# Designs tried in a protein design chat: VH-VL binders against o04291r164to392. Part 18

Target 1, 229 residues: o04291r164to392
Amino acid sequence: DANNPAGLLSIAEEALAEFLSKATGTAVDWVQMIGMKPGPDSIGIVAISRNCSGIAARACGLVSLEPMKVAEILKDRPSWLRDCRSVDTLSVIPAGNGGTIELIYTQMYAPTTLAAARDFWTLRYSTCLEDGSYVVCERSLTSATGGPTGPPSSNFVRAEMKPSGFLIRPCDGGGSILHIVDHVDLDAWSVPEVMRPLYESSKILAQKMTVAALRHVRQIAQETSGEVQ

## First folded at step 4 (VH-VL)

Design B01 (framework fv_regdanvimab)
Fold by ESMFold2-Fast, scan of step 4:
Structure B01 (fold): chain C 229 residues (1-229), chain A 121 residues (1-121), chain B 110 residues (1-110)
Amino acid sequence: as target 1 above (229 residues)
Amino acid sequence: QITLKESGPTLVKPTQTLTLTCSFSGFSLSTSGVGVGWIRQPPGKALEWLALIDWDDDKYYSTSLKTRLTISKDTSKNQVVLTMTNMDPVDTATYYCARIYGDYVGWFDPWGQGTTVTVSS
Amino acid sequence: ELVLTQPPSVSAAPGQKVTISCSGSSSNIGNNYVSWYQQLPGTAPKLLIYDNNKRPSGIPDRFSGSKSGTSATLGITGLQTGDEADYYCGTWDSSLSAYVFGGGTELTVL
């Protein structure tokens, strides 16, 4: 509910706890798919989930940017995620000491012309943790939890984002450790049979966000340091 | 109708680089979730996957051949190109390109007719 | 080295049923969908089954697939002489970040 700030904060805190469990915990069975080769050009480690519903991936990498700068870059999703068509911030709500809750509507491009594009109604929670880490976590809302109360979006199929986002931890020598989780349910049963694996368990869709985020932040960091030739 | 056709040299000398082109019609590599892969088959032997490129320019390579392979695409020309360095007589095979709907859980459909490459001095 | 194991050959009479097994591990069949391909002599492979048990348009229901744990099975009923071919299973291997094929099974219809 948008007129229930305490309820939205409760949802935000639940999303944060579940996100952190996925990003740093061991309860989820993660299978590494793309090991970025060790070396100066390594961008990080990417893994997909074996035991989650929908499509889930996580990633971890080192970037030579401070946590707040990393968060600012990654919050502008259309600038680095090719599949993102548009992001509309519908509401911005302060949440305690420096934290922010945003109600967001996102439209994606369709992976195939044979199925409708997906859209999301989400709550995005940005806050600082006691250890100086910055977190941006996000999850879908239903009408019962403050999401849309109107009719379904035309030309789109509503997808569900389960707790996902970015945990950005400062490094002693400067820079950050970036943890990413992308966990979505794209409604695979609504697509033609030949496309269902793409929407149900495709690593193409699972890893694209995490890999794009790591590549983009690393590219900006290298440009900022003047190391790019 | 979706079609793919392989083209390139039919005879290559040892140590040379092989370049194969897959030309396709009836689909676009600008369509998300679609890719093109390369598979080879030596005479009388099993299918061996070589490489795959998707709409988003993500590239995947056979672990044993990775250092010899490069895959690229030109979406405006509907072409995918595979290069393989340091050719050896054991690389003699029929080389196929095929459309894939996804790289993780995808399947190859349809396949090109294949092009036979013989490596001989 | 093959990471998916198939029997090298199978045979039966016209009208009978055969099954072809494909055995892998948790990083391939255990974690991912399985496809099956038919290769008639002198031709390119053709997709028979995708997503463990789905048939593309034009594939008769005599062909079926199933998966349990780290193994997959292709079933062919009502065998016809035109079914003589090599059959391959295929899937993604998450640990290798690579597509893998089985060694192939030669079907002979007596």
Scores: ipSAE 0.005, ipTM 0.447, lowest interface PAE 12.1, mean pLDDT 82

Design B02 (framework fv_regdanvimab)
Fold by ESMFold2-Fast, scan of step 4:
Structure B02 (fold): chain C 229 residues (1-229), chain A 121 residues (1-121), chain B 110 residues (1-110)
Amino acid sequence: as target 1 above (229 residues)
Amino acid sequence: QITLKESGPTLVKPTQTLTLTCSFSGFSLSTSGVGVGWIRQPPGKALEWLALIDWDDDKYYSTSLKTRLTISKDTSKNQVVLTMTNMDPVDTATYYCARIYGDYVGWFDPWGQGTTVTVSS
Amino acid sequence: ELVLTQPPSVSAAPGQKVTISCSGSSSNIGNNYVSWYQQLPGTAPKLLIYDNNKRPSGIPDRFSGSKSGTSATLGITGLQTGDEADYYCGTWDSSLSAVVFGGGTELTVL
């Protein structure tokens, strides 16, 4: 509810706390992905968790760009996530602490012709932490938390985004450490039984956002370094 | 009623190439999240993973053997083929194929009965 | 070279409890799920435990798995003569980019 900025900030702060526990915590079981071997500049694990509702993935890597620049790039989701069909920013609200809250509607392409495409209605919270880190955290809103009463489009199945996003920490040597979490519930039970493993336990679907984000930011960093040198 | 069955030569001479076929039923390698792996066991020794192929034709190989191994699938025949070059007496083993589902790194279920390959001159 | 260590043998009397350990490192057990396989004499291995502690349908609840740090344990309670077999742990090794198995443990029911 845009008429209750304090309520939205409360939701944003809860999402941030949960996101941070996923991005940097050790309490969650993660399975390392065999297709994502750490490179020379990787500082962490590309991993999937299945002990949660839906599908969760996380990644961590070094990027030769400052935190604010990384955040700017990653906030333009359609530029780097090919599965993203459209993003509409419906409202922009100052959080009162220098941060920004956005209400966002996103449509995705379907990963298979056998099931409907998914859409999301989310709150995205962007803020700078006291240590100079930048965070972009996002989660779904329901009718009870100020989201829509029904789906805005036919032919889409409403998906749920659990707290997900980017934590971007500055490095002493320049550049950033980028932590990524993607945690979504794609409503696997609405698809034919033969396709449920793809929506419920697919490593490919789980890693799409984290891998795409990390690759894109590193490509831009590489291009920027090439121009300077 | 998911089943897998290995087939191929029982006896191979040193330096020859081994070709093994895994024939399966009750599932399809066109189903997302499904794969087939090969595992071997020399007499009295531990299980050793060799290779894996999944529904979208991604291939994975044992690091120590990767230069000798090729895995392929024929989805229309429900078959997976493993080729191993330059056979050596130390490669004498029972060779198994097994289904892997939803987790490339995790577990195999069910397993074929195994086929014994002896490498001797 | 094996990267997962199991005791070569273990024994117990019928009705007793036995545990089989599997020790690895952060690149395998520490970061990945563990599975366990039972191999009766002259037969192919059979999945006993997956995802650290889950049982496939048909596996009795007297078989259990657990994982702590870089080690995993298979527990068998109410030991029966039909449990006499070789037991193998398995997982992914991130540094090798390979599936790895333990050396196997021979269970004898005395």
Scores: ipSAE 0.006, ipTM 0.461, lowest interface PAE 11.4, mean pLDDT 80

Design B03 (framework fv_regdanvimab)
Fold by ESMFold2-Fast, scan of step 4:
Structure B03 (fold): chain C 229 residues (1-229), chain A 121 residues (1-121), chain B 110 residues (1-110)
Amino acid sequence: as target 1 above (229 residues)
Amino acid sequence: QITLKESGPTLVKPTQTLTLTCSFSGFSLSTSGVGVGWIRQPPGKALEWLALIDWDDDKYYSTSLKTRLTISKDTSKNQVVLTMTNMDPVDTATYYCARIYGDYVGWFDPWGQGTTVTVSS
Amino acid sequence: ELVLTQPPSVSAAPGQKVTISCSGSSSNIGNNYVSWYQQLPGTAPKLLIYDNNKRPSGIPDRFSGSKSGTSATLGITGLQTGDEADYYCGTWDSSLSAWVFGGGTELTVL
């Protein structure tokens, strides 16, 4: 239940467990794409599609920044995600275990003039794990979890974010290993049948998010080290 | 220039095992992002991907044929070998090998000339 | 079974334009780059387009590709008799963990 502090923490911990199982585990069958195996730029990317739960993408890469700095960069979504129109942090709540829970409302740009823009109402949970890893995980709040079911405006279609986010593990030699999961359900069946192909094309957003996040953090790391100069 | 050429038997009896060799030049399977795949085409039908091996020795197989297929490479000889067990007349096709390259999902370029395999008693 | 659908045939006169469609789903075209291949009679396929819309060296700009949603299209302008061939789309299917090709489109230049 998102209306209770105990319920918020419960949702946050459940989101964390689900996110970790996607990011580093075998909870989802991931297909490694040939051209996206880790190479000189350290990007490995896979994508999977499930009819019932939307689409998920995962990426993993090395970054020459410490976990906290990576998290700070990636939490500012509009700075690196082209399709992000606005992010409003509605509440910031200490989790009592050293973590932070945020209630966030996000609006995305419409992919075309023919498709309605999507919005998200999410809980974002940031915490440091016992092994020194930093995690930022996020999921939608729905009527089932005590969250809002729709926007006051009819201009947006409410999308659902399944547990997604960033796991940032410190490397012994310095820097971090960044794991990214983006898992969204854009609700194809809530749009007119004529527009459903646009929903399908919008599933590429999961891949765009994971690639954009990795490349943005790498760009800032290179600028910080002076390597690009 | 990059070339690939298929070799192997042109006639196979039902239940026998087919072994095809792809010999290539102009590139190395130790190069990151490069692989070699096998694609077949029955007479008058569409292209069907069978298997692929990449620079890291990762192997990919068509799910419907996986139990019948084995792909391997010999980097020093510039060869990739495909083995297909329990041949059936429906496996009659032209078999191609092709280089795969590219970021993300890649593409097949160039293709070998193809070798025709007929399965008949 | 085929997971990418192409029209079985198209035809046009020399100098005209044709468009060949390739329809799939989110697990293939929707999430992945598309390639197009030309197969002249009795020959091996040849790459025409990769990464949705890029041409290899040696392919004329008469050939173009595009992708929208779960569909891809190959465009051919200024048709020549030498363009008579079968055309195939191809991509990776994430659900099947497999490379998939369309059923092919036979282009006849009348």
Scores: ipSAE 0.006, ipTM 0.439, lowest interface PAE 11.0, mean pLDDT 79

Design B04 (framework fv_regdanvimab)
Fold by ESMFold2-Fast, scan of step 4:
Structure B04 (fold): chain C 229 residues (1-229), chain A 121 residues (1-121), chain B 110 residues (1-110)
Amino acid sequence: as target 1 above (229 residues)
Amino acid sequence: QITLKESGPTLVKPTQTLTLTCSFSGFSLSTSGVGVGWIRQPPGKALEWLALIDWDDDKYYSTSLKTRLTISKDTSKNQVVLTMTNMDPVDTATYYCARIYGDYVGWFDYWGQGTTVTVSS
Amino acid sequence: ELVLTQPPSVSAAPGQKVTISCSGSSSNIGNNYVSWYQQLPGTAPKLLIYDNNKRPSGIPDRFSGSKSGTSATLGITGLQTGDEADYYCGTWDSSLSAVVFGGGTELTVL
């Protein structure tokens, strides 16, 4: 039964496995972004995926915050993602072993007035791994996996999020190593040909989630360190 | 409607510097994710990429020609300028400017008509 | 030397199918997206295929692209006299940090 909690957990665990293979980098080939500016403040390693549906980007960097605190900050997506218009948490389901499954509806701003805004219906799975790492993994729900249950939206084009999110590993010296994966299909073919490169740009996609998340968490870490003084 | 048009001298003497201007409309180089490149084609020969500049002012050059090439943009005028030093008869070609999206995406979606440059004594 | 290798020419009769190959290495085709361009005599090149196998608006479905390993192919079915042109593959070369084009293939419709 794909509608019961066991069905959702099955989807969540599959998404987690795929996300981890992307974040740790052995199952998917990544191309280092030579010549792409990662942005101010030394973001860390940024790469785009080869040989995948849609476009995937990943980044990693050191952050002077504990894994749980990093996860709390990043789960509040509108606070750091400028393109995010709204996030509605539709359901919260315990996943048994201390994990949490959330059903989420997200609306994004349109990149131009010529193109329709995108929306997402996703499952977000948050859990602790055996090594003390924290994971927040998210993927779109399709009609085959239960589909969206929220109100219809006539002014948006449904986008697909492939397993994406955050792997947050504790450091022995304190703080965390943050791994970020953003893997989306924005349905470029629903927009005029002139605008399709905007939706397919590896530079823009790499910067939207990965760079913004790292910058935001590092900025908060700096402010928190100042308070402790 | 996106258009690009090349302009500059049609005749250049050996050792002189060539300056070509690409004037475009229908898009802006302040728009994230777009760039403009220069490609040349000697008579009867293949396309050869020369240089590219993107919205973030990142510049890329053909490795064999990079010491001779400078690319710059003026976003307010919707222009990209290519300068090539020490011209030689082998540089005789049709020079195109074209819009590109990203350095990992090897496609030029809109091209200018091309301008023919002849290098002769 | 050319980084991407294409056959210099190909020919077929109207209505037939042709394929044009483009061979590279892991630093270009193997790791990056391939585009194809059509250049009719006396005109600027026109984008025909991008992102390995996608067609811009206005390009008929007779044109198709594919990529396998370090090689890409352009397929043209239902060949027409108006398809006589030079065809170029193009991609990014990560080792050179440069856009690279194939040597071009002249298609003649017999």
Scores: ipSAE 0.006, ipTM 0.468, lowest interface PAE 11.7, mean pLDDT 79

Design B05 (framework fv_regdanvimab)
Fold by ESMFold2-Fast, scan of step 4:
Structure B05 (fold): chain C 229 residues (1-229), chain A 121 residues (1-121), chain B 110 residues (1-110)
Amino acid sequence: as target 1 above (229 residues)
Amino acid sequence: QITLKESGPTLVKPTQTLTLTCSFSGFSLSTSGVGVGWIRQPPGKALEWLALIDWDDDKYYSTSLKTRLTISKDTSKNQVVLTMTNMDPVDTATYYCARIYGDYVGYFDYWGQGTTVTVSS
Amino acid sequence: ELVLTQPPSVSAAPGQKVTISCSGSSSNIGNNYVSWYQQLPGTAPKLLIYDNNKRPSGIPDRFSGSKSGTSATLGITGLQTGDEADYYCGTWDSSLSAWVFGGGTELTVL
């Protein structure tokens, strides 16, 4: 809970290590989506996982905004994720190292007409790394890790977010290199079996999540282009 | 350079199973981001999507027909096969295979010539 | 049943311009890219426009696409007799989890 700051920081640091391994390493096998090209009209590199539990997607692209600005934009999840119904920040805890830990409750719209809407109880950790990069990483809190303290919301199935988020590195030419990882287990076994492969390994769903983030920050960069030239 | 061609029986009796093969060249279904789908068109009617398979063996089916459809690929032969069970005269149509391409929801960029399947006895 | 609505026919004289509409909802056109296909009599459909407004190599700039809200439009200028065809819009429908096509529009020149 929010009354155990040292325990939450431990969870946050474990989530950060796992997230960085996914964002910059080979912890998950990734398949690159072709058709992604460098340029003002293109989306960045997008990859989806081959062998993880749930649905995992990874994206890497250039954005013409500084790292702190990118982080501010992407932390406002409802502004770019169409499937996000609501986000409630339940608690905000300084991490002592200049970072911030947030306890967040999120409701999502139903992924299909035959599946229940999902909700998440998560810990989100925002911090600055030694190299000037910003990181925002998030993971579900399970009963084993001090999550959730209230009864489940009616009409929702509790989903699990595995370490996910944003690594935003400064770029030598100005702007940033944005790494996105979205790794969620939406409990595919609760949907009818005929739809399970689409739900579990949905390239369309994975593209929707990661592409939306990249397009959103690039659109805002275009609107502020006079400041980043 | 990219070509697709449909093959299979042109006449099918009611209750029989239809098997259509799409043979293609100029691309591989091992390449990420590509897939092959089947679309049909009854005489004088609109296009209707049936099924799709992509490079990662993910399969998609039209909800109204899903219990009758099976799609598979043979990457070594450059073929995609559609099987449709319990054929009915209403299934009389020209059947097309087409390549899907794109980084979000995709679009059908190359089409086969189509094969006409008549269901009657 | 169709989820994308097109006019059944349009006509104009050679050299004139025509527009073909495609109307949907938030689950299809509103949230997804639209493609357009040209089908000459007795032939397979051919990709004419993708990603709302992009032309494949070999498609003349007389053909254009646009999208606003839940509707898409195909524009054809400088009409030629060779443009007589059926035209179909297409996209992904998130509610149906399916690729969907419009009912088609028959273009007659002259």
Scores: ipSAE 0.007, ipTM 0.459, lowest interface PAE 11.0, mean pLDDT 80

